Miniprotein binders against q9bqp7. Designs and how they scored, part 5

Target 1, 240 residues: q9bqp7
Amino acid sequence: VPQNWFPIFNPERSDKPNASDPSVPLKIPLQRNVIPSVTRVLQQTMTKQQVFLLERWKQRMILELGEDGFKEYTSNVFLQGKRFHEALESILSPQETLKERDENLLKSGYIESVQHILKDVSGVRALESAVQHETLNYIGLLDCVAEYQGKLCVIDWKTSEKPKPFIQSTFDNPLQVVAYMGAMNHDTNYSFQVQCGLIVVAYKDGSPAHPHFMDAELCSQYWTKWLLRLEEYTEKKKNQ

## First folded at step 25 (miniprotein)

Design vf5
Fold by OpenDDE base, last read:
Structure vf5 (fold): chain B 240 residues (1-240), chain A 100 residues (1-100)
Amino acid sequence: as target 1 above (240 residues)
Amino acid sequence: SKTEVEVYIWFEGDSPEELFKAIERLVKKAEELAKKLGATVKVIWFIEVYNGKTEVFIYIEVKGVPEEELKKLAKRLAEEAKKLAEELGLKVEIEVYTKS
């Protein structure tokens, strides 16, 4: 049990977004402060098992592709991921803010992969927006807050070359999502609350993306795990 | 010895190419140092984009030799990371932890 319990949901906020659909998604810039990011907390609190699996994967990839091939592969994965997020931001942004859509950004297998998910996405409230949890003292940059199938979610977009049909295969992504939820729900820059998370795994080959929906119960379970990671991080920092 | 040393390195820069060079050189350095000492090394890394800037996270775990040698290795890795950051025009953050 976390020593410093804090709720993921804010009882002072209504679950109903105020009827004014903000015409423009929030895009709060991430301020680089002494405050750790969600990503930093997760990076410094990885389990031995996670490290082992990642190292084993790396070694296997180097064996298969060679060192130069692995470098090229990683560069391509990064570039594709970046372009995918840029394309999604462009798609999810209001038409009036559509700078010249580089039509080439929209022509990707990853974009094709998420089309069926995008059909169920509406009411975009935030895109690439910073969140801060003042009490728990962490920050993050969330990809998207929108309604998915009529449920307001923090949405996290991921790219993969391999099928990830199970949420368990997404490593710490569920923790990242709930960390953003908890921060947003207590960030004064946001007037609304989220109770659900969504991890979308897009595929390079255009095969249908896997949506990993997280209901309020599952979010609460991962929130407890997040709090434990945050405590571990805090303890680690005291011993530095 | 059950002692492990963890080295965390973050590089920030606008050029993915320079970041990849930093990763490559640092990984190579870690492997060379570990081999020389007879230590076991694990290196994992991730690339992320924040506010249009690219950040690389590198985790290096070293074990299998006395704590003093592990700490020396970690120090050399930190020095190499600083050198690479200066050479390549990157920002760098480094943290070192010893677990016994």
Scores: ipSAE 0.616, ipTM 0.860, lowest interface PAE 0.9, mean pLDDT 89
Fold by ESMFold2, last read:
Formats: C-alpha cells, sequence, structure tokens
Structure vf5 (fold): chain B 240 residues (1-240), chain A 100 residues (1-100)
C-alpha cells in the first residue's frame, strides 16, 4: 500500500472533449528533463525477477546468434521499431494524410499486424505528446490518445517478433500506460481526461496484433502498482 | 559497513553502431576499473525502444571494497560515459546511488 496515495482520475475534469478542442491531435513538446520520466522510474525499480528474465533472454539470443549476430538482430529491431512508430504517427495524423508518405515507412509486417486495430481507432486527440504530473513530479511521452471501440484510451504501441520475442518487459507495459494516464488527467495542457488504456502488441510477420484493453477498474489497480514503483524510486533517490 | 554503489547510464542516439560501441567500451572500462581495485562488478545492459526512440540502459553494481573507492570508481565511470557520448554523438544521462 503506497504511503502517498493519489487518485488516477480527476473528478474536476470532464471525459468529454469540448467543442472548441482543436481537430489536430495535440503534440505537447517534451520539456527539459528537470523531473524523472516514467521510463526512468520503471527502469530503476525493476525487480530481480525482471532483470533475470531479460538477462536470460539476452544470453540465449547471444548463444543462438553469436555476438555479431545479436548486434545485427538488435540493430534491425531498432530500425523496425522506429519505422513502426513513425508510420503510426503518420497514419493517425490528419495533416500527414495531406502529404506524400514514405512508401517504405508504411510497408511492414507490424503495420499489417495492426490494421484490424486501426479500423476500431478514431477521434485521435494526441500523438507523441508529453504529459506531466506536477503533484507527483514525473513526466512522460505517450504514443497516442484516441477512441478504441468508442472508449477514449491512452494507447501504447509495442512490437514483437515471432518466433523470437523482442526484449521488452511486459510487466511494466500496463504501469507505463496508467502513469501516462494519471499525468495527463492532472496536466493543465489537456482539457479532457482518459479513463481507459490500450496496449497493442504488433507482430513482424503481420499476424493480427493483440489488443490489451484496460478499463477504468483495471487502470486503478495498475495505478496502485505504479504509485508503489514511484515510491520505491523516490526512496532510492534519497541515497544519491 | 555493507556498501554497494549502483551506476545507471542511459545513451540515446540514432546510430545502433555507435550505441553498441558505447556499451562495449563502457562495459570494458567498468570491468578494468573493478579488476584494478579488486572490486566485484555486475554489469547489465539492455536496448529498448520507447515511443519510437532507441535507448541503451546500462546498470553497473560495484562492491567488495571501501565506500570511498566505490564512489571514485563510479565517478570515473560517469566521466567515461560522458566522454563516450561526446565522441560518438550520443546523449547521456547518469545516476549514481549508494546502496546498503
Amino acid sequence: as target 1 above (240 residues)
Amino acid sequence: SKTEVEVYIWFEGDSPEELFKAIERLVKKAEELAKKLGATVKVIWFIEVYNGKTEVFIYIEVKGVPEEELKKLAKRLAEEAKKLAEELGLKVEIEVYTKS
């Protein structure tokens, strides 16, 4: 139980967009990093089990591919991940639909993988946008805020390869989403709030992506876990 | 009396080759410095993509020698990380903690 509990939702804020809201998705610039980011908090509070699983996976990949093979594999994963996120921002931006798109950017198994999810996504409110929780003192850069099947969500896009999983901690994905949600709901740059989350796992081979929907109750449960991680980070920081 | 020092280093850049070079040189430096001092070192690193951005995360834990020597080792690692970032055109962030 966190000692410094704080609500994820803001009762003073409506979940319905104002008619005066801009038609272009918000893209708040990430400001100078004077407070920790969500990723910094999560990386510095990984459990021994999380570290063990990631190291085991890395060592197995190195044994399978060799050192040079692992570097090549990892470099290609970087390129594909970067292209995937660039393509999604382009696809979801109404301004980008009026401009010529890089054909290679849009051609990937990952983009094919998410097509069935994108058909259910509408009402994009934010893309690659900074959020800040001034009370809890953390910042983040969320991927997307949009409606998924009629529910306004913080959406996080993840890539995964088959048969070899990409090195990512699935335990932290829901924490990242709710941390962004809590920050957005208490950030004066935003006039609305979000009560749901969505994690979309896309696959290199184009297999249908897995959506992981998080309703308000599930978000509240993960929010408590996020607050514990933030508390652990804060306590750790006292030993600098 | 039971002291460990943790060094967290993040590199960010657009070149996977330079990111891997930073990892390899920093890991090698950490092992060399620890061996010279007779310290035990544990190095863990990961490369992750967050929000379409590529980041190298390096965790270095050192122990087995007096705290003042561990802090000097951590300072030298921080200096090396900054040097590597400048030479390779990378962004760097560093956090150092004392753990008991």
Scores: ipSAE 0.690, ipTM 0.888, lowest interface PAE 1.2, mean pLDDT 84
Fold by ESMFold2, last read:
Structure vf5 (fold): chain B 240 residues (1-240), chain A 100 residues (1-100)
Amino acid sequence: as target 1 above (240 residues)
Amino acid sequence: SKTEVEVYIWFEGDSPEELFKAIERLVKKAEELAKKLGATVKVIWFIEVYNGKTEVFIYIEVKGVPEEELKKLAKRLAEEAKKLAEELGLKVEIEVYTKS
């Protein structure tokens, strides 16, 4: 139990989706300042075990691919991740885009991998939108807020070149989702509240993506873990 | 010594080639400095991509020599990271922590 507990939900907001859909998804610009991002908090509070596992993963990848192969792998993850998120924003946005450019962004195994998920996504409320927890003082940039199978979710999209997830993507991804959720629920730029999360891992070969749904209770459990990480970061900064 | 120093470095840019060059040169510099001091060094890095930007995160842990030498090594790494960022047209952010 963290020493400075704070609820993930805002009691001043409804926990139900609005009856009216917005005409255009929100896209709040990210403003950089001294307030730490979710990513910075998580990166600076890794356990020794997480560091060890990441180092071991790197060594195994180099053994499998060779030095040149690992460099190529890293560069491809770099480029493909960016293109995947751009394509998803275009697909989920009501704005019109040049047809040829849309088709180029839509041509990937990752996009095919998520098609069955996208069929169940509706009521898009936010895309690539900044969130700020005004009381706990952290920021983030979430991928998407939309209904998934009738439940309003913070949705986080991940890519994988192989069926097995990387250890890094498994370690902290639920914490990122709940941190964004808590921030959104306490951010004056938003008038609605979100209680559920969805993590979607897309595969390069087009295999059906794996959804991980997080109901409100599971989100509350991860929220406690996020608060501990934020507390660790705050203490670490004070002793710098 | 049981003191450890952690150096966190983030590079941001749009060119994978420039980001990879920064990683390679910084890793080599960290290993070179640690070897000269007889320090133990561990380096890990990975990428994160969101909202039209790409970022490389580098974690460097050094230990096994007196704290004063570890802090000097960390300062030199921070200076090298800033130099690389300027040379390669990248943005850089650096944090250094000392742990007992």
Scores: ipSAE 0.672, ipTM 0.878, lowest interface PAE 1.1, mean pLDDT 82
Fold by ESMFold2, fold request of step 26:
Structure vf5 (fold): chain B 240 residues (1-240), chain A 100 residues (1-100)
Amino acid sequence: as target 1 above (240 residues)
Amino acid sequence: SKTEVEVYIWFEGDSPEELFKAIERLVKKAEELAKKLGATVKVIWFIEVYNGKTEVFIYIEVKGVPEEELKKLAKRLAEEAKKLAEELGLKVEIEVYTKS
């Protein structure tokens, strides 16, 4: 159990938007990054088992595809991931409803894959927005905050075909979601809080995406694991 | 010596080709410097796509020589990483830790 427990939820903050909340999604810029990001904490606290699994996967991929084949595969995954996130931000932004969308961004198996999820998403409150936990001293850049089936969620979008050497393939994605949630709930740039998470896995062939809903209890369980990783990182920094 | 030095390097950019070049050249430099000193080196790297950006993270662990030499090696790796970032048009971040 963490030495320095801190709650994920802020009891002083309502889960309902205030009447004065803006109708345009928040997009808080990420600044100088003088304190660690969620990604940096997770990358520097990987277990030996996580590293072993990723290295084994890389070795098998290089054996099967060859070195040049592996580079080409990885480069294609980068392009697809970049286009997917760009398209989602465009679709979810109110300004993009003004006929400014690139129609080629919308022609994607991944975008087709998430359509049934998107119909259940409403009340977009934040897109590609920075969060900071001033007390615990970390920052992040979340993908989306919106209602999913009536519940306000921190939403993370991912593709299922990402290579294992990517940090997202190390089972740390729920930790990212709750770390962003905790930071947002204690960030003065936000007037509301979020108690649920959603991880959406999209497929290249357009098959229906799989939603992974995280209720408040599950988020609290992962929050404890995040605090342990943050504590481990903090101890590591003492040896700089 | 039981001292180890850990070097974490992150490159960020829009070009997977330039990111792979950075990995290859930095790994070669780390192996070259370690061999010259008689140090043991372990290099592990991973690639992540996040918010439409591609980032590579490189972990380098060196040991088997006195701490002063390990710190000099780490400093030279940091300098090489900064040089590569400027040459390849990448952003770079570096962290160095000493472990006894």
Scores: ipSAE 0.679, ipTM 0.882, lowest interface PAE 1.2, mean pLDDT 83
Fold by OpenDDE base, fold request of step 26:
Structure vf5 (fold): chain B 240 residues (1-240), chain A 100 residues (1-100)
Amino acid sequence: as target 1 above (240 residues)
Amino acid sequence: SKTEVEVYIWFEGDSPEELFKAIERLVKKAEELAKKLGATVKVIWFIEVYNGKTEVFIYIEVKGVPEEELKKLAKRLAEEAKKLAEELGLKVEIEVYTKS
């Protein structure tokens, strides 16, 4: 149990978005301060088991692809991931603010993969927007806040070459999502609250993406795990 | 000794190519140094994009040799990371932890 418990949901914020549908998604810039990012916290609090699994994966990939092949693979995965996020931001942005859509960004298997999910996405409230949890002292950049199947979610988009049909296969992504939720719900820059998360795993081959929906209960469970990671990080920093 | 040294390295830059070069060279250096000392090394790295900037995270775990040798290895890795950052025009952050 976390020593310093803090709620993921803000009881002072109404679940009803009183927000006049903001005609434009929020895009708050990330301020790089002494405040750790969600990613930084997760990176420095990886378990020995996580480290072991990642190292084993790396070694396997090097055996399969060779060293140079693995480098190329990783470079391609990164580039494809970046382009995918750029394409999604372009797709989810209001048409009036769309700069010339690079049509080439839209021609990817990953974009094809998420088409069925995008049909269920509406009411985009934030895109690539910074969140800050002032009390717990962490920041993050969330990909998207939108309605998925009528439920307001923090959406995190991921690319994968391998199927990830189970939320457990998404590593620390559930922690990242709930960390963003908790921060947003207590960030004064946001007038609304989210109670759900969504992790979308897009596939290179255009096969249907896997949506991992996180209801309020599941979010609360992962929030407890996030708080423990944050405490571990804080303790680690004191011993530096 | 059950002592482990953890080295955390973050590179920030606008060129993915230079970042990948930094990863490659640092990973190679870590493996070489560990081999020379007879230490066990694990290296994990990730690439992330924040606000149009690319950041590379590298985690290096070293164990299996005396603490003093681990600390020397960590220092050499930190120095190498700084040199790479300077050479490649990258920002670098380095943190070293000793766990007993």
Scores: ipSAE 0.616, ipTM 0.861, lowest interface PAE 0.9, mean pLDDT 89

Design vf5
Fold by ESMFold2, fold request of step 26:
Structure vf5 (fold): chain B 240 residues (1-240), chain A 100 residues (1-100)
Amino acid sequence: as target 1 above (240 residues)
Amino acid sequence: SKTEVEVYIWFEGDSPEELFKAIERLVKKAEELAKKLGATVKVIWFIEVYNGKTEVFIYIEVKGVPEEELKKLAKRLAEEAKKLAEELGLKVEIEVYTKS
């Protein structure tokens, strides 16, 4: 259990936003400073099991594809992931002009994969937006805040190849979501709060994406785990 | 020696090819410097895309020589990482920890 508890939800805020004029999703710019990001905390507090599984996956891939094949595979995966996130921001943004939409960007297996999820997404409140937890001293850049099936969620978009999933994202993705949620709920740039999370795993071949819904109770459980990781990071920092 | 030094290096950029070059050159430099000092080195790296950004995360652990030599090695690695970032057009972040 964490030595210093801090709540994920803010009782002074509503989880049913009713802003008088939310015509454009928030996009708070990320500012570099001394405060660590969620990803930096998680990367520096990985368990030995997480590291072992990732190294084993790399070695298996290199054995299967060869060194040059692995580099090519990895390069393609990263470029496709980059295009996927760009496409989603474009699709979810009401202010994107037609000249800025690349039709090839929108025609990918990953975008096809999430179509059934996007039909249930509405009320986009934030896209690619920075969050800061001033009290706990961390920052993040969340993908999306929108309603999913009527519930306002912090939404994280994840890509996966069906036969060869990326293992590192599986262990910590819920922690990222709740860390962003907690920061947002205590960030003065936002007037509302979010109590639910959604992790969407999209597939390269266009197979239907898998939504992982996180209700408030599940978010609270992962929040405790996030606080432990942040505490571990803080202790490590003392040895710098 | 019971002292270990951990070096975390992040490169961020839009070109997977330049990111792979950074990994290869930094790993090679770390192994060369460790060999010259008689230190043991462990290098682990990952590449990932978050929020449309491609990033390399490199973890380097060095041990087996006195702390002063480990800190010098870490300083040289940090300097090399900064030079690589400038040469390859990448952003870089570096953290160094002493572990007992």
Scores: ipSAE 0.674, ipTM 0.881, lowest interface PAE 1.2, mean pLDDT 83
Fold by OpenDDE base, fold request of step 26:
Structure vf5 (fold): chain B 240 residues (1-240), chain A 100 residues (1-100)
Amino acid sequence: as target 1 above (240 residues)
Amino acid sequence: SKTEVEVYIWFEGDSPEELFKAIERLVKKAEELAKKLGATVKVIWFIEVYNGKTEVFIYIEVKGVPEEELKKLAKRLAEEAKKLAEELGLKVEIEVYTKS
């Protein structure tokens, strides 16, 4: 049990949008403070097993592609990921804010991959928006808050060249999602709360993306794990 | 010795090219230093984009040699990271942890 237990859900907030919720998605800028990001916490609290698996993956990829091939691969994956997020932000943004859609950004296998998910996405509340948990003292930048199949979710978009049919294959991504949920649910900049998470794994070849839906129960389970990672981080920082 | 040293490096910059160059040089440096000492090295890195800024996270784990040699290696890596940041116009954060 975490020593510093805090609820993921805020009982003082409703899941119902207030009639005053702007029709425009929130885009709160991330302020760089001494406050650790969700990503920083996760990065500094990786398990030895996670490190081992990542290193083994890297070594395998280098053996398959060569050193230069692996560099090119990683560069391409990053660039494709960036373009995918930019394209999604453009798609999910209100039409009035649509800069001239670079049609080239929309012509990707990843965008094709997520089309069936996008059909079930509506009611976009936030895009690339900062969240802060004042009590637990962490910040993050969430990709999207929207309704998925009628349920308000924190949505995290991921790119992969390999199928990830199981949520366990997304590493710390469930922790990231619930960390954003917990922060948003207690951030005064947000009038609403979320009870669900969604990790969408888009594929380069345009094959149907895998939606990993996280209900309130699963979110609560990962929230406990997140709190433990946050405590580990805090302890690590005290011993530096 | 069961001692391991963890080096955390964050680079921030607007140029993906310069960030990749920093990764490449630092990884190479880590491998070279580890090889010279007969140490085992693991290097993991991630690239993330926040608010239009690109951040590179690099984790370097070194083990298999005496703690004092590990600490010297970590110091050299930190110095290399600082030099790279200066050369490439990047921001850099460095943290070093020793686990025994």
Scores: ipSAE 0.611, ipTM 0.858, lowest interface PAE 0.9, mean pLDDT 88
Fold by OpenDDE base, last read:
Structure vf5 (fold): chain B 240 residues (1-240), chain A 100 residues (1-100)
Amino acid sequence: as target 1 above (240 residues)
Amino acid sequence: SKTEVEVYIWFEGDSPEELFKAIERLVKKAEELAKKLGATVKVIWFIEVYNGKTEVFIYIEVKGVPEEELKKLAKRLAEEAKKLAEELGLKVEIEVYTKS
């Protein structure tokens, strides 16, 4: 049990987004401060098991591709991931903010992969927007807040070359999502709250993306795990 | 000794190429230093985009030699990371932890 319990949901906020659908998604800039990001907390609190699995994966990939091949592979994966997020932001942004859609950004297997998910996405409230949890003292940049199948979600987009049919295969992504949810729900810049999360795993070959929907119960379970990671981080920093 | 040293390194820059060079050189340095000391080294890294900037996270775990030698190794890695950042025009953050 976390020593410093804090709720993921804010009882002072209505579950109903105020009827004024902002015509424009929120895009609050992330200010780098002494406040740790969600990503930083997760990075510094990785388990020995996670480290082992990641190292083993790396070593296997180097053995398969060689050192130079692995560098090229990782560079390509990074570039593809970046382009995918840029393309999604462009797709989900209002037409008025659409810079000339580089049609080339839309021509990817990853974009093809998520088409069936995008059909169920509506009511975009935020895109690439900063969140801050003032009490728990962490920040993050969330990919998207939108309705998925009529449920308001924090959506996190991921790229993969391999199927990830289970939420457990997404490592700390569920923790990232709930960390963003909890921060948003207590950030004064947001007038609404979210109760659901969605991790979308897009595939390079254009095969249908896997949606990992997180209901309020599952979010609450991962929130407890997030709080423990945040406490571990805080204790680690005291000993630095 | 059950002592291990953890080195966390973050590089920030606009050039993915320079970031990859930093990773490569630092990994190589870690492996060389570990080999010289007879230490075991683990290295993992991730690349993330943050506010239009690219950030690289590197985690280096070193063990299998006395604590004092581990601390010296960590110091040398930190120095190398700073040097690489300066050479490549990157920002760098470094944290070192000793676990006993």
Scores: ipSAE 0.607, ipTM 0.856, lowest interface PAE 0.9, mean pLDDT 88
Fold by ESMFold2, look of step 25:
Structure vf5 (fold): chain B 240 residues (1-240), chain A 100 residues (1-100)
Amino acid sequence: as target 1 above (240 residues)
Amino acid sequence: SKTEVEVYIWFEGDSPEELFKAIERLVKKAEELAKKLGATVKVIWFIEVYNGKTEVFIYIEVKGVPEEELKKLAKRLAEEAKKLAEELGLKVEIEVYTKS
């Protein structure tokens, strides 16, 4: 139970955009300042068990691939992740861009993997857009806000080498989504709010991506966990 | 003394090669400085992709010598990280905490 509770939703805002919504998704620039980002809060509040599991995975990969093989693997993950997000932003944007789409950008196992999800996505409201929680003082950069199967969601796109069929196997991703959601709902750059989240795990081989839908109740449960992590970070910062 | 100092460093860049060079040089520097002072050092690093961006996250924990020595070591590590970022064309962020 957090000492300083704050609601994830904003009762003064509608979750149903009106008929005059803009045709171009919002893309608020991220402005770096002294307030922490969501990722910084989460990274600095990892449990010892979480660190152990990640370090074990890294050492196993190095053992299996060798030092140079691990560097090559990591470089490939970097390139593929960058191209995946560029492709998704291009696919989800209106085609008002003067430059033609790069066909190589669209030819990816990850893009094939998410095709069945994209069929259910509509009403894109924001892409690669900054959010700031003006009361709790944190920032983030969300991937997408759009309707998924009729529900307006903050959507986070993730790539993975292994299947993640359960939301628990995505570790801190749900905290990241709800933190972005809470920030957007209390950010003056946005006139609406969202009550749902979606985590989409895409696969390199083109296998069908796993969607992890988070309804309002589940989002509220993870929001409480996020507030605890933010409190932990705030207490840590006093020792700077 | 049971005082510990934690140094968090993040590098971001478009070159995986330069990111790995930053890790290698910073880890070596941390171990070198800790050895000179007789301090215990623990270094953990991870690479993660968020929003299509790749970032190296480095955690350095030092202990086993007086707090004033630990703070000086942390300051030198922060200066080294900034130097590496400029040399290698990377963005860098640094946070330092004291833990009793």
Scores: ipSAE 0.664, ipTM 0.874, lowest interface PAE 1.3, mean pLDDT 84
Fold by ESMFold2, fold request of step 26:
Structure vf5 (fold): chain B 240 residues (1-240), chain A 100 residues (1-100)
Amino acid sequence: as target 1 above (240 residues)
Amino acid sequence: SKTEVEVYIWFEGDSPEELFKAIERLVKKAEELAKKLGATVKVIWFIEVYNGKTEVFIYIEVKGVPEEELKKLAKRLAEEAKKLAEELGLKVEIEVYTKS
């Protein structure tokens, strides 16, 4: 239980968009400063077991592929991840009336993988947009805020390679989502707020993506865990 | 209860080749400096994508010599990381912690 609990939901703010909301998705630029990002907090508070599992995976891959093979493999995986996020931002932009996207970008198995999810996504409110929690003093850059099956969600897109899964940090994905949600709900750049989350895991081979819906209760449970990680980070920073 | 120094380094760039080069050079430098001082060093690194950008995360833990020498080693590593970032056209972030 965190020493200084803070609510994820802002009762003074609507959880439903109104007519004054922008018709083009928000894209607030990220400003680097002394305030830590969600990613930095999570990376610096990994458990010894999380680090051990990631190192074990890396060493197994190096043994199988060799050092040069591992470099090529990881480079390709991360370039494909970059292209995936770029494609999704382009697809989800409401102003894409004219063809403004790289045609090769749409030939990804990951894009095929998410098609059934995208059919249920509408009302895009933010894309690749910065959030700041002014009270808890952290920042982030969220992927997307949109309606999924009628519920406004913070949506996080992830890639996975089924034959050789990359296990960087699937256990921290829900913490990332709720941290962004809490920040957005308490960020003066936004006039609306969100109580639900969605993590979408896309597959390289085009297999149907797995949606992981997070209702308000589940988000509240993960919010408590996020607050503990933020508390751990704050204590760690005292030794800087 | 023995003093340890932790150095966290992040490189960000558009080229996986430059990011891997930064890892290799920094790891080599960390090992060279630790050997020269008689310190124990552990280096762990990962590459991941967040918000559509590729980033290298490097964790360096040093111990086994007096705290003053550990802090000097950590300062040298931070300077090397900044030098590598300039040479390779990368952005860099660095955090250093003392743990006892």
Scores: ipSAE 0.693, ipTM 0.887, lowest interface PAE 1.1, mean pLDDT 83

